# Ledger of designs, part 136: miniprotein binders against a7ua95r516to809

Target 1, 294 residues: a7ua95r516to809
Amino acid sequence: ASLSLLSISDLVPDLQFIFFWMSNAIEILYFIQQKSPAYMQTIELMDDKAGSKESLLSATISANEEAMTILEEVIMYTFQQCVYYITKTLYVVLPGLLDCNPFGTEPSSEQCRRAAGVCVCAVCVMPEAVRRVVSVFQTTSDLLQQYQVHSEIQSQMFAYLFFFTNVSLFNQLIDKGPARGWFQRSRVLQIQASVKILLDWAKGAGHNHLAQKFFAKFCSTVTILASPPQQLSQMSWKALCAEHPSLKPVQLHRILTQYQLMAELGPLPIWQPSSEDEAYIYRTVDLLESFENH
Key: E = the ipSAE of ESMFold2; O = the ipSAE of OpenDDE; V2 = 0.75 times the mean of E and O plus 0.25 times the DockQ between their complexes.

## First folded at step 10 (miniprotein)

Design dg9 (at its last fold request DockQ between E and O 0.87; V2 from the best seeds 0.81)
Fold by OpenDDE base, look of step 10:
Structure dg9 (fold): chain B 294 residues (1-294), chain A 95 residues (1-95)
Amino acid sequence: as target 1 above (294 residues)
Amino acid sequence: SLRKRAEELERKAEELKEKVEELRREAEEEGAPEEVEALLKYAEEMAQAAKALARLAEIALERGDPRLARLLLRAAKILLDLAELLIKWAERLLE
């Protein structure tokens, strides 16, 4: 199937197996980690009646260490597989979030309609484009819970997914925003409202801290663009840097330059980068975020 | 084949569990020290974990992931070897 037709629902059967392997591997690893010390202590305290207890202890230690190492590799492998499939679905649905008009009348989800007739749950009242994104995260959450995946692994999963989402949305906004009119105030306000819905969902799902952390760059960009010209024109470069520390100088400079063009503002000396930042505003390699090294 | 190895490991795990139960009965009848029971319990748990890993490997093979299956089978083998060693020590202590 073409990537354009791929939905998270289509991947659920495959994801279920991956989560199953991951969860079971974690459980067995945890079991070994918890039980091994007690058994090793028992062996250490044994009399040498049946042979050298040191040899048994050494063999036991080695076996446990090797088994745990392999299990960790299994967990990492399955984790990467999950991320791979889930991010593919995000890649498909995320562009729709930037074009979404959340102020329009959109139908509720078919799933809730069938179950309750008229559902007014938080997901059902979401715009379709937002709901599609949330559905990916919700499905992930549901699978993690269904297979009782360790909380730390759940946190790492959402951390990466939010990171990926932020990078994707930020890069699209910076790169395509001017050409697509996403820097226009009306469109920015739509994007801001859509992101708020997503963040509200994350808060409700217990991932508020992670969402705030990993969406900081995109949120800062949207916040600046949503600011009225009268307000933003009174803020110095230094003040903007301080208020939006997640943005690199080159990124902030690009945002302000595009804002100036959109708002038909003349040159604003107050937005002039500091002497310290002046060298960095031309580092175009740092303009877009990287998906690497997370 | 990987499938044959998985089946063999699963069978071996069950055999070791049966051996543990046999030795546990003997240990109870002879009034063996607590150390024997600890070794047997540890062996049983390792055998059970190995059996679970072997089953996971079979599923991985069915789903077309031989890499994952090989990792799981390797871990299962290690745990079974440990279980066998523990059982042998328990047997020696009963002698």
Scores: ipSAE 0.838, ipTM 0.950, lowest interface PAE 0.5, mean pLDDT 92
Fold by ESMFold2, look of step 12:
Structure dg9 (fold): chain B 294 residues (1-294), chain A 95 residues (1-95)
Amino acid sequence: as target 1 above (294 residues)
Amino acid sequence: SLRKRAEELERKAEELKEKVEELRREAEEEGAPEEVEALLKYAEEMAQAAKALARLAEIALERGDPRLARLLLRAAKILLDLAELLIKWAERLLE
């Protein structure tokens, strides 16, 4: 039950078995899909001396289709189990991104601190809270490669993990941000820097397109909050909606309200919602995002 | 029990693989048609896949996941039945 016992390292033994099952099921499914046509072609060309090669063909097709259907269920089941374990660790470590200070980063090792007085390696410029999240992503990537999981499944795994990360960070910022002081400008700039490190990891890992797609809501939120008042005050409601299409009207309204409070700005006429959007800015049911995939 | 079922399917897979080896040797000695070799190769590959699935099911049972084990054993049984059918057809063609 301890939070220190929910690290990704503690879950690796269970994940190894699940990736092992998943990878083997994928390999067998792929084998059936790729080999079956050639064997059936050979059967079709056989002399029909037994008088019923169509019975063999029919039975072969049925067996292959049923086996593949079952293997697809195995893959889906094991995928969901991987996601369950990995997101449990993400849920624990993600809030730390909202509290950390990447600008005051100390090296994680004494040798990095002592070498030439300045450390330039990625490990030494990454705050511990960001390092814990990256460790979850990197460990997942390493396991997927270790077990040679098909690239399509690897992409789906990271699509879901980035989606989960976006929803978790956005919901916590919106819901807990006022009480935690996360809307203060210095904190927003720290959060922006931390997210930049995650996005750089995703780009280096070959997942840039997925990260751009699935982090959009949280990144838009942080971009707005990090904008200088003299720049943001020049953007109308319609311009902000166009620049940040991932944000619902209630979400944009809440973000601007928090921005005004923290910057000590009064109401700005330029930020008044359009008449079409005014009906939606108080829909609190739409404020937080669901973890469910549509 | 599911463990006994998994062990039974592994044993049957080995039995079918041994039968395939015997029939491939017989087919080579008699100069059998190419389609006999193709059926026997297909049967061997299906029996090997079924063996792998049965072993994965044993591991799933050891880890306390009988739902996963049932799925794996169902797939294994289907592939073994196909392998057995392919062997019977290869035998007919050798006659």
Scores: ipSAE 0.773, ipTM 0.938, lowest interface PAE 0.5, mean pLDDT 85
ESMFold2, look of step 10: ipSAE 0.763; ipTM 0.934
ESMFold2 (binder alone), look of step 10: mean pLDDT 89; pTM 0.883
ESMFold2 (binder alone), look of step 12: mean pLDDT 89; pTM 0.883
OpenDDE base, look of step 12: ipSAE 0.824; ipTM 0.946
ESMFold2, fold request of step 13: ipSAE 0.736, 0.758, 0.761; ipTM 0.926, 0.936, 0.936
ESMFold2 (binder alone), fold request of step 13: mean pLDDT 89, 89, 89; pTM 0.886, 0.885, 0.884
OpenDDE base, fold request of step 13: ipSAE 0.822, 0.793, 0.806; ipTM 0.945, 0.936, 0.941

Design fh1 (at its last look DockQ between E and O 0.72; V2 from the best seeds 0.68)
Fold by ESMFold2, look of step 10:
Structure fh1 (fold): chain B 294 residues (1-294), chain A 83 residues (1-83)
Amino acid sequence: as target 1 above (294 residues)
Amino acid sequence: DPKEVVEELLREAERLLEEARKALEEGDFERAILLAEQAIWLIMRAMYEAEKYGTDPEVDLKLYEIEFKADQILERAEEELKK
C-alpha cells in the first residue's frame, strides 16, 4: 500500500522519526566498533577460573556480531526509507527546472537585494521552481545535521540524491525536450542558469565534489547545447568525447543532432563519429540512463 | 534596445572580471571568487539576452571568452583556498 507523500514539508515529521532511529543506530554501531574491542581485551586479561573466560569471550563475540548485524540492518532500512521518500518529492519538483526562467524573476531574498543591486548571487534571483528543488536538498541537509548523522552517511545520501537528480533531468531533457522546445538555445541558457543555482547551493553546503561528480552527464549536455555555433563547430567528435567523457556515444550523437536542428546547421564532417563509436550511436537502449544503480 | 542591454551587461562583467583578476593577484581569494561568480552570472544573462533577440557572432565569442576567463579565475582562487 503506497501512500504518495509528494511535499517535503509533509514528510518532515516522518523523516525526523526515521533520522532519529538512523542516527542512534549509527552511534551505537560506532561505539561497538571503536570501544568494544577494549572490553574484549579486558575479558582476555581475566583469570581463567573453570573456563569461564572462554565462555564469556564467546558470548561477547556472538552478542557483538548480532548487535552489529541488527544495527546495520536498521541503518540500511532507514537510509532506504529516507531516500525513497525524498526522491519521490524530487521527482515531482525537478521537471520545473526545465521550464523556469531564472532571469525574469523577482529577487527572492530581501537581504540579497542590498543597496545599489550589488548582490548577484544565485540565492538573490532564485525562481520558485529552483527554490522548490533547493528546499528539498536544504531540508534534507538540515535534518541530517539536526540528528548529527555521521558525515559518511550524509555524503552517501547526497551522492544518491544528486545521482537521482542527474538521471531525472537528463532523461526528461532527452525524452521530452524536442516536444517541449527545451533544445532551443535560449531555453538551454535558462536551464544552464537554473542548474548553476543548484550547483552553487551544493558548493555552499559542502557537497561540491559530489555535485561535480554526479551532475556531470547533465551538465555536459547543457554545456554543449549552450555553446556558440562558432565554437562548437570547431570541436571534433574526438575532442567532444574527450571533453565530455560522461556522455555515451549515442547520447552525444543525439545531443549534436538536436543542436544542428536548433542552430540550423547542416551535417558537419568534423562531428562524424570515430569508427569505434559509430557502432554505438544507434544503440537506443543506451540513450536513457537507469535509476537502478548507484 | 536588446543590443544596449547586452553591451551594458558585457561592460559590467568585464569590470567585475578585472576586479576579480586584481583580487586574485593580491591574494584575496574570497573576494576573487565573489567577483568571478558575479561576472559569470552577468555573462549567463547576457548570453540569454543576446540569443533572445538574435546574435552578433563577435558578441557571442566575446561573451564566451569572458566566461572562460572568469571560470579560470574562480577555479584558481578556489584551489588556493583549499591549501
Scores: ipSAE 0.625, ipTM 0.870, lowest interface PAE 1.2, mean pLDDT 82
Fold by OpenDDE base, look of step 10:
Order: structure tokens, then C-alpha cells, then sequence
Structure fh1 (fold): chain B 294 residues (1-294), chain A 83 residues (1-83)
């Protein structure tokens, strides 16, 4: 009950506090790393009063190493807390992405309405469910920029958030898809379009490479399911494995089996797994993705 | 007529695809990307609308072929902008 009311906006004050400390810790760590050699050199140039120099140097090195270790722990802790809060918000909004229809929305702008329904602008096509997901990512981006968080940490955060999103969407589609009718061609096309809007946002935000990499499994799944039966029935198991390397054999086999059921296709010998993959298609433990393997 | 809607979307997507190809040939990679992305969106919509009314297999294949060609133009144009 309480989790369904959690919006990213409600978390902004807490996230701001965490991002502030994370950014400061990174800045202090960077300062120590860059200035420590100069301080050590300054100590080395001081008059050697009877062995005090070596002891001071050793104490300074030890203090810097300890400080750096503590700062790294603070950075890691604050990063994990940010990810924890943001992923909780994503967990709430992501299911709506699989049920939304981006094609059912009328163009919001008068300029787009004049285009006789041919408007393909991201603003007009973005349904509320997609907008909620994008809002989580945009708020995260805005906070990272506001606090001038180091670019590497920004990239790591988006990598994890995209990973989490892909795993969540993939697992929901595979597990609940048959019962929810998400394997129906019309529903698949809605899902494909909804994910494209999200990917277009990621491209516009400068995260195209990360999005392409971490959404590959979900995108491959949707691409296969969106394929016309005439086209997909001509593709061999080996060709599908080569075209969709992000999918494990057990995952591809499940997708094709569900596709076959929905398309009312008879058994297709061309989709028969290779002798090498035959042992792996029954590994149901590998069917769903794990959140722990990042 | 739902068929007319799909045919209109298909014609417009084909037009955009041809313009995207021309832009790619002319070295206007940004325009090629924009046109290809627009074509892909129209195709996705056309596929969805076609499915509502019982998709003609020939139309479905044609839509898929246009999408594939648009993706190829998009990929090529994006690769050229990275150079």
C-alpha cells in the first residue's frame, strides 16, 4: 500500500542530501589524491630534525590512506543509498510501461494535431506511464548535474538504473506476459513503441551507448515478438542466436515457444535448438535475470 | 477506413525513407537520422493499426522491410556522425 504512493518528487529532499555528501566526498577524495604528492614533497624538503621527518612523512602517508579509504566508503555508501531509493521508485512505475498504449494518445500540441495524427514527436507520443519512468531518470540526471557529480559516477549510476530497468521489464514480460496478454502482437507493438520513447529520451540525454547496452535483452525479446510470422518463421535457431546474442538459449527458446502459441504456428523444425544448446534450453534457473549480477 | 490509414502511413513512411536515403547520400547525417526516426515511428504506428483490423501478411512484411531499411539508414548515419 505505502510503496504505491512513493513518487520520485517525494524522495527529492532525501536524495539531495545524499547527493550533496556524495559529491563533497568525491571532491575531497580527488583533492587528497592530487595534492598528497605535493604535500609529501614539501615534508621531504623540510629540515631533517633528528628523524622527525621520516616519522612525519610516514604519519602523513598513513593519514592520507586512511582518509581516502573512509571517503571511498562514504562514496560507495551514498551511491548505494541513491540507487536504492531511485530503484524503489522505478519498481513502482515500471509495470505501467508494459500496459500503456502510446498510439492511443492524441497529440498534445496544436501543431501536432494539425499533422492529421501523423505527429511522431516524442512529446506527443509519450503516454503518462512512459512519462513517469522518464521523470525518474530525468530527476536523477538533474540532481547529478545540480551537485556536479563526477561523470564516471553519473555513468555508473545510469548503467545500474538501465540494468535494473531491463531486468525488471524482461522478468515481468517473461513471467507475467502470457497471463497478461503481452505476447499478443498488438500489445508487443505497444511495448516496443513505449521502450523506443524511453530509448529516444536516453539518446537525447547523452546515454545512448549505455541504454543500447543494458536494454539489449529486453529490446531483443520485443524485436522477436514484434516480428511478422512470415519473417520469423524463415529464421533458424542459429540465425536468431547470432542476431540476439544477449539472450540465453533458455530465454530464446521460451520466447519462441510463446510466439508459436500466440501465432498458432505448428512446430517449426527450423527453430529447433542445436545439439550444443539443447542441454541449456531446459535450465529454467537461467530463464529470469538476476538483480545481483551487476 | 482502417486500411486507408495504414496505406497513408505506409506511403508517408516510404517518402521519409527515400528522403532519409537522399540525405545520407548528400552527407546530411543529422537530417538522415531525423527522417529515419520519423519513418520508424510511422511504421510502428502502421503495424499497430494494421493489427487491429487483421494484418494482411503482405502489408506486414512490407512494413517490416521499411522499418529494417530505416534502421540501416539510421545506423549508417549515426556511424558517420561519430567520425
Amino acid sequence: as target 1 above (294 residues)
Amino acid sequence: DPKEVVEELLREAERLLEEARKALEEGDFERAILLAEQAIWLIMRAMYEAEKYGTDPEVDLKLYEIEFKADQILERAEEELKK
Scores: ipSAE 0.700, ipTM 0.898, lowest interface PAE 0.6, mean pLDDT 89
ESMFold2 (binder alone), look of step 10: mean pLDDT 81; pTM 0.780

Design fh10 (at its last look DockQ between E and O 0.70; V2 from the best seeds 0.63)
Fold by OpenDDE base, look of step 10:
Structure fh10 (fold): chain B 294 residues (1-294), chain A 83 residues (1-83)
Amino acid sequence: as target 1 above (294 residues)
Amino acid sequence: DPKEVVEELLREAERLLEEARKALEEGDFERAILLAEQAIWLIMRAMYEAEKYGTDPEVDLKLYEIEFKADQIYERADEELKK
C-alpha cells in the first residue's frame, strides 16, 4: 500500500542530502589523491632530525590511506542509497509503461496538431506513463548536475538505472505478457513506441550509448514481437540469434513460441534451435534476468 | 476510413524517407536523422492503425521495409556525424 504513493518528488529532499555528501566525498578524495604526492615530497625534503622524518612519512601515508578508504566507503554507500531510492520509484512507475498507449493521445500542442501528428516532439506528446518514467531519470540527471557529481559516477548511475529498467521491463513482459495480452501485436507496437520515446529522451540527455547497450535485450524482444509474421517466419533460428545477440537461447525460444501462439502459426522448422542451443532452450532458470548481475 | 489513414501515413513516410535519403546524399546528416526519425514514427503509427482493422500482409511488409530503410539512413547519418 505505502510504496504506491512514493513519487520521485517526495524523495528529492533525501536525495539532495545524499548527493551533497557523495559529491563532497568525491571532491575530498580527489583532493587527497592529487595533493598526497606533493605532501610526501615535502616531508622527504625536510631535514632528517633524529629519525622523525621516517615516522612522520609513515604516519602521513597511513593517515592518507585511511582517509581515502573511508571516503571510498562513503561514496559507495551514498551511491547505493541513491540507486536504492531511485530504483524504488522506477519499480512503481515502470509497469505503467507497458500498459501505455502513445498513439491514443491527441497532440497537446497546437503546433504538434498542425504537423498532422508528425510532431514527434517526444516532449509535447509524451504520454503520462512515459512522462512519469522520464521524470525519474530527468530528476536524477538534474540532481547529479546540481551537485556537480563526477561524470564517471553519473555514467555508472545511469548505467545501473538503465540496467534495472531493462531487467524490470523484460521480466514483466516475459512473465506477465501472455496473461496481460502484451504479446498482441497492437500492444507490442504501443510498447515499442513508448520505449522509443524513452530512448529519444536518453539520446537528448547525452546517454544514447548507455541506453542502447542496456536496453538491448528489451528492445530486441519488442522488435521480434513487432515484426510481421511474413518477415519473421522467413528468419532462421541462427539468423535471429545473430541479429539479437543480447537474448539467451531460452529467451529467444520463449519469445518465438509466444509469437507463434499469438500469430496462430503452425510449427516452423526454420525456428528450430540448433543442436548446440537445444540443451539451453530448456534452462528456465535463465529465462528471467537477474538484478544481481550488475 | 482506417485504410485511408494508413495509406496517408504510408505516403507521408515514403516522402520523408526520400527526403532523408536526399539529405544524406547532400551531406546534411542532421536533417537526414530528423527526417528518418519522423518517418519511423509515422510508420509505427501506421502499423498500429493497420493492426486495429486487420493488417493487409502486403501493407505490413511495405511498412516494415520503409522502417528498415529509415533506420539505415539514420545509422549512416549518425556514423557520419561522429567523424
Scores: ipSAE 0.631, ipTM 0.869, lowest interface PAE 0.8, mean pLDDT 89
Fold by ESMFold2, look of step 10:
Structure fh10 (fold): chain B 294 residues (1-294), chain A 83 residues (1-83)
Amino acid sequence: as target 1 above (294 residues)
Amino acid sequence: DPKEVVEELLREAERLLEEARKALEEGDFERAILLAEQAIWLIMRAMYEAEKYGTDPEVDLKLYEIEFKADQIYERADEELKK
């Protein structure tokens, strides 16, 4: 109930205003950066009478520097304000991804089985928790397109939103997972499917490269946890580090510890960290990700 | 029967995987992606159903293997389409 007061739709009017001015500031800044040298060259080719050429050149340089400073400040503040409000909404809805069940269609239906891939994505409704997160991303994408925000800034916005999503999901899983049962393999498989829906949205929206980059830590975590014991037990610590470079030693160690507990698996010598990594597996300061390490 | 459900999902995913592999070889990359995606979703559901009701480890490894192969077909076809 309180989530409806914090939904992205409640923020749309304010976001429309902010995106309007951000887009305008970006376009003016690009104009100044790209065309200012040609204008300066034109001034230098002018007739120099009574020193007006030097005065105009000096005033133009000063105005140019002041305009660029103001525009950069506007862009920075509007971007920060957008990010603040959007991520506040994301923070509220993201934990639900860890609790939802994306599988709900009865697979015994003959019609459902014949359209199997379509049945999961096209015949079944998206889980409410996943829909809420997708709605935040989709609304953001629609607004950026509506106000024609430059594609470089759109990419930076989604880079940060995906980074925030990855940090939030990873930290919640690591911190609350034992108490909430999120390391149980059936839950991990549900989480994996829910994340795949988000990744599919990102790919369809043209942000696949950003999603691959910024979701890597959480996706690696879920991939390890979803692996069958027969497969994972054959992979050495070194091999796991090589396959999952986004995970710090303390993070990989914690994930394997939770895996061993849930799979009722005894100690595995093959998962013993290298002597170099042993120094880092107990660094608690490195376990959770910072929202400021982007 | 949960075992029968998992086995049916596995058979359909294997069928889709073979069709995806053939589409990739024929250069029909859009069809290869569609078929691989469908196989991936069937396998993810099969893994969930198998874990929820318990199946033998050999079925679990087969599901994992098919998912891996489907992912490879998907990524290869996607890379070819970007060319």
Scores: ipSAE 0.572, ipTM 0.846, lowest interface PAE 1.4, mean pLDDT 82
ESMFold2 (binder alone), look of step 10: mean pLDDT 80; pTM 0.759

Design fh2 (at its last look DockQ between E and O 0.59; V2 from the best seeds 0.69)
Fold by ESMFold2, look of step 10:
Structure fh2 (fold): chain B 294 residues (1-294), chain A 83 residues (1-83)
Amino acid sequence: as target 1 above (294 residues)
Amino acid sequence: DPKEVVEELLREAERLLEEARKALEEGDFERAILLAEQAIWLIMRAMYEAEKYGTDPEVDLKLYEIQFKADQILERAEEELKK
């Protein structure tokens, strides 16, 4: 069947196998790296009465290097396979985040209003589209913990998943936003709330630092689009670049253009790019992000 | 009435934010974070509800002001808690 139709739960058996071997390879590599210097030191301190110390040292170095090379390749391969399958699942579920309404219908809004003073999300069911994305992240986290994958590798995994999520959401917003009406401010506010739910999950899961770093481009985009016209129109191009360093000039220019259309604003002199940036605001090759370059 | 909903959400968010400010000053950073996050969610809902009944520059600016204040309290409390 098509990989684009698979849920994360369908992939769990394969992911369990891959995480098992990745975790084992990491632990063996760590053991060799940690213990190898001590073993070499032991050889170096041996009494060399038969002249065999140099041969043993050379053979040990060669065997360690070969083993470490193989283990590093296994770790790289298994990591890439995990990322490949998990991001294929993310790719399928992420677009729904741009179309859902985390604020719900009028009856849901009334119920949430009655619960003011308590965490609103705690009394309302998470939108299905957001739940599907969270489920991918949570399942990944559960598997990494189940197999005791080294914390550095867990961080690298979520760094890439957040990077992928950011690129996917940003590219779809930029590419499909005009046709789908996603630049309307009410829609931007819905998107902002949906992303907040994801950021809250990341904070609770211990990944706040990574989420802050890797969601920056999409979050900056939504922050600009959600800003009231009276505030945004007071910010110069330079101020916007400084406040949103994750956005390339062509991206910022496109976002401001869409903002002007939705707010029915004419061109604003204060948003004129610097001379340095003017060379780049029409560079359409830089408009969308690459999933491979981050 | 959407306008009544916005006013109620704003009033409650301001109450939570004042409690968060007091908790921050008292060094109760976990409580300050919880209250600020509750206020942030109410503010976000208020912004969405306000947009549904149209644009009102006074309401928009008030919500933006309160959101900025809530973010500052949250950031300060989280920085202190990490120490």
Scores: ipSAE 0.731, ipTM 0.915, lowest interface PAE 0.7, mean pLDDT 83
Fold by OpenDDE base, look of step 10:
Structure fh2 (fold): chain B 294 residues (1-294), chain A 83 residues (1-83)
Amino acid sequence: as target 1 above (294 residues)
Amino acid sequence: DPKEVVEELLREAERLLEEARKALEEGDFERAILLAEQAIWLIMRAMYEAEKYGTDPEVDLKLYEIQFKADQILERAEEELKK
């Protein structure tokens, strides 16, 4: 009950506090790393009063190493806390992405309405469910920029958030898809379009490479399911494996089996797994993605 | 007529695809990307609209072919902008 009310906006004050400390810790760590050699050189140039120089140098090195270790722990802790809060918000909004219809929305702008309903701009096509997901990512981006968080940490955060999103969407589609009718061609096309809007946002935000990499599994799944039966029935198991390398054999086999059931296709010998993959298609433990493998 | 809507979307997507191809040939990669993305969106909508009324297999294959060609133009144009 309480989790369903959690919006990213409600978390902004807490996130701001965490991002502030994370950014400061990174800045201090960077300062120590860059200035430590100069301080050591300054100590080395001081008059050697009877062995005090070596002891001072050793104490300074030890203190810097300890400080750096503590700062790294603070950075890691604050990063994990940010990810924890943001992923909780994503967990709440992501299910709506699979049920939304981006094609059912009328163009919001007068300019797009004049295009006789042909306007497919991301702004006009973005349904509320997609907007909620994008808002989580945009708020995260805005906070990272506001606190001038180092670009590497920004990239790591988006990588994890995209990973989490892909795993969540993939697992929901595979597990609940048959019962929810998400394998129906019309529903698949809605899902494909909804994910494209999210990917277009990521491209516009400068995260195209990360998005393509971490959404590959979900995108491959949706691409296969969106394929016309006439086209997909001509593709061999080996060709599908080569075209969709992000999918494990057990995952591809499950997708094709569900596609076959939905499309009312008879058994297709061309989709028969290779002798090498035959042992792997029954590994149901590998069917769903794990959140721990990042 | 739902068929007319799909046919209109298909014609417009084909137009955009051809313009995207020309832009790619002319070295206007940004325009090629924009046009290809627009074509892909129209095709996705056309596929969705076609499914509501029972998709003609030939129309479905044609839509898929156009999408595939648009994706290829998009990929090529994006690769050229990275150079």
Scores: ipSAE 0.726, ipTM 0.910, lowest interface PAE 0.6, mean pLDDT 89
ESMFold2 (binder alone), look of step 10: mean pLDDT 81; pTM 0.769
ESMFold2, look of step 11: ipSAE 0.723; ipTM 0.911
ESMFold2 (binder alone), look of step 11: mean pLDDT 81; pTM 0.780
OpenDDE base, look of step 11: ipSAE 0.724; ipTM 0.909

